# Designs tried in a protein design chat: VHH binders against Mechanosensory abnormality protein 6 (mec-6). Part 13

Target 1, 343 residues: Mechanosensory abnormality protein 6 (mec-6), of Caenorhabditis elegans (o01811)
Amino acid sequence: DLNKRVYNHTPGPCRVLTDNYKGTAGMTYVESQKRVYITLGYGRAHDLKTKTGIAFYKTNRTDGRSQQEMYDLIEMTINWNGYEYKKEFIPTGIDSYSSSNGRVLLYVINAHPNHQCIHFFQIVESSKLNHRKAICDPSFSSLQDIAVVGPDRLFVTNMAAFGRGWAQILEFSLQTGQGAVYYYDGSKLSTAASSLIAPTGIGYDAKRRILYVGSMIRESIFAYKVAKDTTLELLYEMMLLTSPIGVFVESKTGDIWIAAHPVIHESAWHYTHPENQNIHSPSQILRIRIQEEGNSWVTTEPYANDGATISASSSVVFTDEQMLIGSSFGRLLHCDLTHSYIT

## First folded at step 21 (VHH; from S_65_12Y with S31T)

Design T_12Y31T
Fold by ESMFold2 at other seeds, last read:
Structure T_12Y31T (fold): chain B 343 residues (1-343), chain A 121 residues (1-121)
Amino acid sequence: as target 1 above (343 residues)
Amino acid sequence: QVQLQESGGGLVQPGGSLRLSCAASGFTFSTYWMSWVRQAPGEGREWVSTITQSGDETYYADSVEGRFTIARDNVKNTLYLLMDSLKSDDTAVYYCARDRWTEGYEEYDYWGQGTQVTVSS
């Protein structure tokens, strides 16, 4: 019938960094360390058998490593400090905060159906995390992603009032606007934006103090000005005509990278049958360059795939002429950018 | 009682080298990040370098990167700062500090007495 076509293309040579986990859903870039942290095992939230955890990829291509080592993922070990629910950990959305002295905080969304929380970690050695605390509010029903604006100051997206099942399907069908953006100020959680329709990816431009929030159902990115008191003022909507899932904002340019699902019904089918290797959701990466806030921007498409190579892209990071693409249930890809933005 | 004692400071010509040491006692040295912090006359304290508890990562301020090397010996409970290519701007009192990062806090809770480094011209 009315089928949308996806024409495969890449920004340069690509390779699979890992195929060993059912999901590489979230990523954050820590510039001071030249590392991309990746959350592993999101598929367990959808009843797939997989190991969960956090790993990193070193982006520095001139650090003396061999070509074989250049693409290694290094798994983090977690010191849970006696946290009772450590076995109920399915990491997905992730972001970080760093200082100039090497200290880095890592903030991770736990998507476990029975333990939706924000976990606060400290990076204490090359491959070791210390768990500091968790925030597990009753309003957390479908946490998706996280954007950090300061130490222990962060926004999270909650996609729907119902986290699973027929109630969530009905909620989306009626477009009732039961999603929200919550703000944590370091001590208290509050609602920063309400009545949103399926908010997903979230990214923050610290230099311009603009928060970008994807809406899966509206197929748009909303841009909010973050006031000094951290209240949000809606500035504009960027209509994408594709479902944004992950948002990455380049710190230096303010360019917005989006992992998107261009064929929403195939995405829905894939999420229903994530174990079936023959059911795919096309994967798309967009790059948006703002020329004039609210009035003009240009959009390019550095990557598109019909789902055969990578299905249901959920996160993207760009740095050092490298692009990484994470997916909800599968592979992690790495691409070198040699002729960016072709179609 | 936590004790940090620096040594190795002195007068050196520009382009010269010094090795600072910090002897640690009264705590499990190998479980803490350690830092060097310096204070020039009339200035606030300036972070110089940090090393993780096992020594597997090191971090440097931009002003010293490439010239200074931080190291630790967890058998001897000693922190080091090897300073090469010294400049007059490096003149300061250098402090050894214990970082509470592994305890969950971004702060230094114990400091040494400091050792004076003076680069003559």
Scores: ipSAE 0.581, ipTM 0.840, lowest interface PAE 1.8, mean pLDDT 88
Fold by ESMFold2, fold request of step 22:
Structure T_12Y31T (fold): chain B 343 residues (1-343), chain A 121 residues (1-121)
Amino acid sequence: as target 1 above (343 residues)
Amino acid sequence: QVQLQESGGGLVQPGGSLRLSCAASGFTFSTYWMSWVRQAPGEGREWVSTITQSGDETYYADSVEGRFTIARDNVKNTLYLLMDSLKSDDTAVYYCARDRWTEGYEEYDYWGQGTQVTVSS
């Protein structure tokens, strides 16, 4: 375990889209718009000085933009509609729902240590969001990620009973199972799965109605069948032998992309000292192709880095032969996928 | 009083072009999304295109993308639909609709009377 080594490789040419924020932690792909939305500034939840916000990257390379504009991020302006805690907004986990007639909803976790909430936004212009509402619950202690299953219907992971500090470290070491998946049905919050061990990334395959939930400590992805009444039924566990943090499910193929931390103790050190640029955490991206649900799957590794280029990969999006990698405290990367052996 | 009045419909041959207009009055036009919705004989209403309040984004149904262009003039309070490469299955009554999205609702609250577009040899 302590002897793990990370061998750097990429799926093709890579570039930095931004390093102007301390964290590019969450991403969601909106296919109807050909955009990846990125949450910025997660490091503020860990006392780093950084701007926070939401931006997007346009994935359509044939829309007439110049070569330098192809990689620009466009920052969103938020109309908060009088929401009183807007200054405490630290966006992280994010997902979307493409409603009808060009309408798109964004759902964003606020990771502020003392004000964890789920925020509901409407995209109303190219770079403008209207805040609709927030749900905040005393049980929200360590919200990690969100998966949308319908308009205002979503699952969210809460990683631990303790939000930070030594108590959380002890909780993980003992594997006490104090994490949960919560479900919001549009009006009421309920517990969809309980007694989970450090749930992190979450992704939904709408065509197959399967919810994938990562467990950082078990180094696994759990697959749940989402019933018609949205209750969860555990189907199986995929052992990854690496700590999953972010989950992205391709809508067309059902392939599962995982942003993972292969060396847990280096990840822990990085998270406790995010201000120290000499402390790295390796970054890994896995792609899982399901051959028979529950029975067989093929795992490949499109990206791996020892942490020097990007530490603590936390999110991944793949679309149009492009891969974006977000990180908890650092850079946003973009790679082209040109190597056949991983596609 | 909110009023929407479509014009510019007519009879056109396949492959032809047509420009629809919708004159808006009685509200602040520049603060609303606007849509074109069509209804073919014997069918329900089908969304055609939507444009944001400033016109900085446009959205199209798959059946018309690449052939139709939505536009707006916020000085003249007018919505447009430029239809090119018309096909016989574009035959329908075309309605101008005000979208409540910027108010937080997924609905159209005001409709025009419609303008008939007929594509036939």
Scores: ipSAE 0.608, ipTM 0.859, lowest interface PAE 1.6, mean pLDDT 89
Fold by ESMFold2 at other seeds, fold request of step 22:
Structure T_12Y31T (fold): chain B 343 residues (1-343), chain A 121 residues (1-121)
Amino acid sequence: as target 1 above (343 residues)
Amino acid sequence: QVQLQESGGGLVQPGGSLRLSCAASGFTFSTYWMSWVRQAPGEGREWVSTITQSGDETYYADSVEGRFTIARDNVKNTLYLLMDSLKSDDTAVYYCARDRWTEGYEEYDYWGQGTQVTVSS
């Protein structure tokens, strides 16, 4: 779309939480802790120099912290328990499960080109993770995002059959259905949906048992019913006319937040040249409120930027009138929402 | 041999306070999460509170949040539960328990003998 233009706006005051990492790609909200966990350093998968890791932001604004400390990120220490490939860790997609008695599990996609895996962590102290295990399957060629449906039960998106090169370019150009959603049941990996066109972001509405899967090239969200045996039934497609990259589902309302790239060719150019300060991908955040499942919904746009402030938005979290926006290669933003009629 | 020994229980009036202690031996106390779990007569065990190995985070059941405080002393290998604003429905045997979370399991593997707390006029 040659006439696609982005007009900058925000839902309220915004600030940069960090600019110290090349990428703040994935986020998950842990309600029991009032924390947003953020994956850091995705740019290293695209040859940018950056540290990688996991940090969190505390969403409770009334916990007695000073104004200066209110926007701090706290970096996690990982006890790898002797895991051999710990230096091949580029975290991106992330989700969590709050088990019992303060116990929280954290599940993280490793986007390292030579070690695409799902890593299982336990949160064992305020800023400490214990690594439990990794699942690394030969079918993992382009893992993008993860949605947890129970303890050690999860869906992941694999965007393409080929992880790079001319074969992947041709795959996307012809809109062939070589992507998949995989399901891990706690012991075995299986294919939950196949023949998908560039699946990216994934989010789960636990109350309604609906899994939302973005398709970057189709510029759509697909909604699947998750059966009790965890098989997927396609319900409908929401055509967005923008490329969804990250999906966040509000647990209480079922509202769907989407981090999207509204100009797909500028997104592709940016991913090819992430180091070039003159090459941006516009960043967009959508909020979709379902009025009647499968039939009607209301879409609003709480945030849009031409790429100058934040390029290639990849994740979003909304909680407590706060919105965080992560990006593939750049900064992490925080905005206060003061325009209630927008949200 | 792993051993956990609770003490400090007793009879207390409603609104009163009590401090429970749990002496731990036979293991490296500072590497485990520890919990308090209680059992009222004729009922199952109810989780009360958990503290991380260093004590940097604490968690409480909704029924006791704001009234109870869990703490630990990793030098003396002792777990504590400070109970304030006690109510009659806090009457129970209180157990300390070792949590296997840092070993990768969601379970308690060792329990003390318990200490009786009775809240009555």
Scores: ipSAE 0.587, ipTM 0.845, lowest interface PAE 1.6, mean pLDDT 88
Fold by ESMFold2 at other seeds, last read:
Structure T_12Y31T (fold): chain B 343 residues (1-343), chain A 121 residues (1-121)
Amino acid sequence: as target 1 above (343 residues)
Amino acid sequence: QVQLQESGGGLVQPGGSLRLSCAASGFTFSTYWMSWVRQAPGEGREWVSTITQSGDETYYADSVEGRFTIARDNVKNTLYLLMDSLKSDDTAVYYCARDRWTEGYEEYDYWGQGTQVTVSS
């Protein structure tokens, strides 16, 4: 609904973790480290002046830090190992794989308009990443998000045939199916699903081997079974009646968290004018608990905002009774979950 | 050329403490992650602990976290494992291993001879 009204509410007390980067678009939770990694500076892809990089938030509240230190972000240093295009790095979608013996791999989508790539990093010290390689394919026109299913095995969403401008607006108005999910098997890129209408967020439930893919224009989540040979078999479509942008799957419960834009035309206008403080996109966070796959689920709405506090929510992480909300062009929000209606 | 020499193993009573050392030579010690790996009688090798090249992060298996401390001295080219509150199931041969993670490989390429740790039941 083009006239949908958003009623503000929170799951508990919230605070701003940072407001100094134009974009806190992507997040991943690394459970073995108790850290949420956040990509910074997506607004540079839309000509906003901002630093780009990766930082993390420590989720452990009992590690002896003060109340103020508990909410600090720590920025990562990247050793690019001579990579030629390091200055064309605008990180957005992010996911991780905890290998063995303390080794963690970090996979990051580069949303730079002229350098759409997947970057492979190793976490080698507390605040240090080593760049391993990049995959840059001509088919990458509008990479959105990434879901890791094994070491160097991953799915990515490519939202549209046209990456920007009026051509993309026309593509969405016609509701064409020019989006895709690509699969990288460790050596070769292939198409895992095609003819998708504006695929956005992607999340993987490893226990059930189900891949969830958002469609911004269809306002729905597609659930795919990931077969042993990693082919995707569509199970069902969950119609949300809101535009999903980010998807987070809880590893312990399989609950699905969605960062969504409930008013799609306001989202489109915000992306056109991200520097204008009077142009907002409402931000919504949904939590979906699957009771019977394909047949029944329970949806709650832990967070909603008309865009004044946080505009264009793009990612969500839940862990340890904490929720973080990232946004395409703005602040990073942290909330405690203390209200019963979230359960 | 690359040599890893463990020392400090022995017999210890339950609840006791022991300090293992691993002297490294033949390579630039400060550029590698280092690990301790143990092998109990009749079982496969079990990862114990890993330390980053500068020592700014340490990782532990769940079975030893809170009881063992890994450390390194990049001036003396020595890796340490301080073991506290030892239990009988800590009885194993303990190996020092060089991790190639900073080179981009998920593997150990050199191992020490091992040192026996025995905790009497």
Scores: ipSAE 0.586, ipTM 0.850, lowest interface PAE 1.7, mean pLDDT 89

Design T_12Y31T
Fold by ESMFold2, last read:
Structure T_12Y31T (fold): chain B 343 residues (1-343), chain A 121 residues (1-121)
Amino acid sequence: as target 1 above (343 residues)
Amino acid sequence: QVQLQESGGGLVQPGGSLRLSCAASGFTFSTYWMSWVRQAPGEGREWVSTITQSGDETYYADSVEGRFTIARDNVKNTLYLLMDSLKSDDTAVYYCARDRWTEGYEEYDYWGQGTQVTVSS
C-alpha cells in the first residue's frame, strides 16, 4: 500500500553497533557460542564504496566484559585456501550449523553481481574462518537468504529470474512468479519450490520442521512442511500487509521475527539510490507467536522507524532480551527489550 | 610418527580434583584442535572437551561444563584437562585426540592410550 503510515517506536533503549559499513544485511545466531554473526558491505552490490566481511557480536552480557567492550563487533579473518574469486565477495544471507564437539559451519550467500554463490566456511578460531567451497549455479540470479536444515543441507531463496535492471522491474510488476527456493542436499542442487513471487527471507523451525519463506511482493509468509525427504508441502500463507525481507525463528518457542519494509515503493526508491542519505525506506520488525498452526497467531511490532534512524531493515535476531536489526545499506542496531506491551 | 601420551589419572573421592596431561609429538601441535574423550566401562566413547589450535576458544559437554577446564601449552606441546568437583559418573578412561577440523574434516585421526580416572567413595 502506497499510503501506509509508519509510527516510530522501540522495544526499549537502542544504540548503533556500527554505521561504518554500507550494509549489515544478514545475521545468524549461534547459540552454542552465544554469538551473532553479521555480514557486512552489501552496498557494494549496488556500487557503493564499502569494505565487505563478516563480524560477530557477543550476546553474553554477564561474561565480565567492561561497558566499553560490551557492544564491540569483532571482524573475522578469512583464509580463502587459494580460492580464485575471493575478491568478488559480497556477503549477505547467512546461516549456521552447530555440528559436533564445538564445530560450527557458516553458510554465506555471495551477492556479488558477477559471482552469485553459496560459500561454505568453517569457524576454526575465535575470529578466523576457513573457506571450504563455493556452490555457483547459472540459475543463481538474485540470491537473497539461506536456511540450514542439516550439515551441508540447506535451502536458498532466489528472488527473481533477472538480477537487476528493467527486466527485473517488469518481472515484479507483472508478478510472473519467477522466483524459486533451491535445495542443496550436500552434493546436488535442486528446485524445492518454483513460481514464487519475489521470495526473500527464509527461516527454519527445526522442532516442527516448518520452513517459512517471505514474499516481498505478496506481503506474506508461506509456511512449508519439510518432509523427511526434504520436499516442501505448502501448509498455509500468513498475510502480513508489509514486505518481509528477513526471517528469524526462535529455536525454543518457534516465534517468528520478521524484518520488513512497510512501504514498498519507498524501499524501491531507496534501493535505486542507496548513496543518497536523504532517501529513506521505513524499517519494521514484527514478532509472530503461533497460537494454532495455520489458524491463529498473534502479531506484535517491537520496532518501527520511518527510515531516519535505520532504513530498509533486512535482518533481525532476538536472544536474551536483546534484539539486533541489520539493514541493506546502513547501520546495525542493538535494542534492549524492556517494553512488554509491544514485544 | 604422531604420538599422544596421557598421564595424571588415578583414584579420587567424589568432590575431588585431578589434572590430566597429554604429551604430543611427531606433528605440529599448534595447528590442530585437540579434544578429550572418555569411555566408561561398557559404554561408547563420550566427547568431553575441545580446544582450538591457539587456545582462544574452548568447548565442553553439558555433563562437565563448569567443572572441567581444558587448556594447552603450545611451547611444551601439551594438552591439559583440569577436573574439579568430580562425580562417580566421571569414572572412565580419558583419551587425548587430535581433531582434523582445521584440515576440513570432522573426525579424530590419532588417539592416546588413555588414562584411567576412578571416582569412588
Scores: ipSAE 0.621, ipTM 0.863, lowest interface PAE 1.5, mean pLDDT 89
Fold by ESMFold2 at other seeds, look of step 21:
Structure T_12Y31T (fold): chain B 343 residues (1-343), chain A 121 residues (1-121)
Amino acid sequence: as target 1 above (343 residues)
Amino acid sequence: QVQLQESGGGLVQPGGSLRLSCAASGFTFSTYWMSWVRQAPGEGREWVSTITQSGDETYYADSVEGRFTIARDNVKNTLYLLMDSLKSDDTAVYYCARDRWTEGYEEYDYWGQGTQVTVSS
């Protein structure tokens, strides 16, 4: 249905963590640090004036901080090590790998329309990143999201052949399969899946070795088995009847959280006019609990908003009975989960 | 020439405390992560704790968290491990190691000679 109604609800009390950036598009949870890292400023890729950067939220509520400090974001300082295109950095999709001995790697998509790359960072102190390298490839036209399967080993989604504009809209309307999932093995980039229709969010379940890839146009999540050699075998498709944008997989349970746009034409309008404060796109968060892999699952909707509070939800993280929602051009929300019957 | 020299090991009763030190020389100590790694008789090396170059973050293995405290003094070029509530399972040779993380590598490149910690009753 092209004219869906969105009925607002929340999983518990919510608050705004920041309004200071035009976009809080990507998030990743680093359990060893009890931090959620957030990418800031995606709107600059759409010609909005905004600062860009990476910040984190501390999920530990018992570390002695005051009530006022518990919701602080801490901005990261980046040592670029002489990287010449640092001024073109517009961070969006993000994921992490916790190695051993406190070592954590961050992998971040640069969404700059003329310089799409994957950036590799090390977390070297509380709020400091060292830039290690960037991978930039001519095939990167519309990078969306990233899922890490090991140190410097990752999958990334490229949504369409046309990166922007009416050509991209026409591509989606004709449902041409020009999207892809690329794989980086630590030295070389290859195509892991091709001919995909608007792949967006991507998440990896390491325990089950399953990669979940959203398709915005098909309104589905595709599940792939990741073989030992990292080749992908399609297992099944979960029809959502809403457009998935971000995917988060809980490491302990394998539950899948989806940031989705339930009204695709309102989302399209919002993306073409992100500067207009009166143009909204609904935001929806789904939680999928797999009952029998490939055969049955239970879907709940912990959050829905008609766009007035938060538009174009693009990412979600759940941890410690807390949920964070990022958005393509707007604010970052935090909610406590107290309504277990809808979560 | 990089050198790491551990000290402070010894024999301790269960429940006791001990402070290990590691004197560092031959490199800019304050620019490296530092770790303690231990090796029990007949076992492989087990990571114990890591501290960032400024000391603003510390990390611990699950087996020692809450009982051990890592610290560093970048003026004296010394790494410490304060060990409380010691158990027989903590008996091992404890090594001080320089971590190459800030250089972009997941490895330890220099080790001390080790200091023996024995917890027995």
Scores: ipSAE 0.566, ipTM 0.836, lowest interface PAE 1.7, mean pLDDT 88
Fold by ESMFold2 at other seeds, fold request of step 22:
Structure T_12Y31T (fold): chain B 343 residues (1-343), chain A 121 residues (1-121)
Amino acid sequence: as target 1 above (343 residues)
Amino acid sequence: QVQLQESGGGLVQPGGSLRLSCAASGFTFSTYWMSWVRQAPGEGREWVSTITQSGDETYYADSVEGRFTIARDNVKNTLYLLMDSLKSDDTAVYYCARDRWTEGYEEYDYWGQGTQVTVSS
């Protein structure tokens, strides 16, 4: 919307966890480890100079660390096991599965323009990943995000290309129907939903078996029931009036957290000129509580910024009074949730 | 030949402590995750705790977290389980197991013979 204004507010005190990477695009919370894993360096997919990798943040604030250490990120070392295309790795969407007996699997979307793949990792030590395999399919043209529903069972969103920057803006009504949700069952890839309009963030509510898929152009979240055979049935559309980019679902409550770009044309301009520090895309975090599936929900806005503090928010994680916000090309933000007005 | 030998079990009063040991031989101990798994009478095997190959991370079942401590000595090739605040529910045979996770498999491939822990007054 051309007449939309963003008014800055926070849910409590906030700080920058890192400003050292061009992008902190994706995050996943691993409750068994009390860690948030963050993908770093998405800006390289848009020709920015940056290192890429994966790091984690320890969420336990009472584990005896000093105030200085409490906000440290720890970078992961990847053992690629001889994988031929390891230099073509730009991690973005990420999700995890806590298997058994301390074992954790990590699933990462590679956004490299020439190597769109899903990478499968095992967490084998505090800061070490073993690469297990990659799924690289010709249909993967613009992978955005990933939601894990079981060991090696996952959904990914793939957005259709909209051409060159200025042409794409002028062709704003182009609904190609080339977006899809793909499903990997552990051995075979299939199409779970097709003809989608700019699918982006994706999140899964395991207790309710509901998959939430964002649509950037429709400014909506689509809710799908996941059947036992993993086919998707569209239940309803939640119109947000903002472009969802990242989706996080609280496992206990089913509350939905959304990292969103409230001003589409400023987002498009920012993605076209990510190197220009004077060009920002506002950042917004929504929290949605479902009261009746398909009929009613309550939306609050824990965070909003005009882009000066954090531009193009792309991911969000919430855990026990802490909120982390990732961004497509910039810094990672941490906030404490202490203000009562966030209801 | 891979061998795992548990020791340190015994009879203890509720609230007491025990230290279990598992001597490992026949393989490069420092390259494997190791676990303790227990089996109470009439029940299946229950995972207790896991430690990474370097010992830099430890994981515990909810039933023992805060009371048990897993450790390893990669020089002596020995796995330990320090059990504090023991309860009658902890009565079981405790097994030492080698985990294949670092090889890419979600399984235990070698087990010790077990050591009996009995908590009763």
Scores: ipSAE 0.605, ipTM 0.856, lowest interface PAE 1.6, mean pLDDT 88
Fold by ESMFold2 at other seeds, fold request of step 22:
Structure T_12Y31T (fold): chain B 343 residues (1-343), chain A 121 residues (1-121)
Amino acid sequence: as target 1 above (343 residues)
Amino acid sequence: QVQLQESGGGLVQPGGSLRLSCAASGFTFSTYWMSWVRQAPGEGREWVSTITQSGDETYYADSVEGRFTIARDNVKNTLYLLMDSLKSDDTAVYYCARDRWTEGYEEYDYWGQGTQVTVSS
């Protein structure tokens, strides 16, 4: 494991969309708008100097924009409606719900070490958000990611019982099951799954009603059936042999995209020294096609990098033959896919 | 008092065009999303199109995308629907509706009386 090697490859031409923030950690695709929303500045949670915010990338390549404009990110402005702790906002996990008649809601995890919350936003103009509310709970110690199953109905992963310090280090070293998936039903928070080992990325397949939850330490994806009453039934575990961080589910195919850290000890060093440019963590993107639920699936690797170009990949979106890769402390990449299912 | 008055409906041959207008008064028009919603004979209401308060984004139902264009003039407080390539399926009463989205609510609170559009050969 200590001698694991990463062989660099891409699914087609790639470029940097932004290098201006310390972190491009989370992403969500809003099909009705043909936009990918990206959270910016996760590094501030690890004491790096950076601006934080939310931006979007327009995925429609035939909308008449010039080649220079095709790769622009557009930053959102937030109307906080008097929320007093807006300066402690460090956005990471993000998901969306396209309601009716053009209305879109964004749900964003605040990763601030002392203000872990779920923030609820409305998209009200092309680049404007209105803040509706924040849900903060003492059990939120290490929120990682969010999956929306309906308007104001969502699951979140909490990776560990201890948010920082030696206790968290020991927790991971012993592989104790102190993580959880929480469910918010629009008014009340409850525990949907408990005793999980370092849950991270989470993604929902609405057509199949399957919730996929990554486990960083087990190097696996767990698949849960989501019942009509939103209780979770564990269906199976997909062993990946790499640490999943972000999960994206294609709405049309149900294919699962994973942003992963293939060398966990290098990931650990990178997270403890994010300011050190000489400490890289390899980045990997997997695509999993389910052939028979619980029994067979095909895994391909559209992207891999030894960390020199992008370290600690944390999120992925695929749409319109385009792939975006976000990272915990660094740049955002965009790649064209020239061979969709072969890569 | 909030008032919405539609106009511009009528009889049109298939493939023809119409422009609907909705005159708004009694509120600050430029701070609200606005929508067109239609109701065919014997059917429920069907959302047609929505435009943001500044007009910087527009949204369309699949059935009309590419054929209809929503627009607004915030100086004249008027909402428009430009309808091209009309089909018999477009026959309906078309309503102008004010959306409360910018106030935080997912609902329409005021409606016009509607204007009839009839597409027949």
Scores: ipSAE 0.615, ipTM 0.858, lowest interface PAE 1.6, mean pLDDT 89

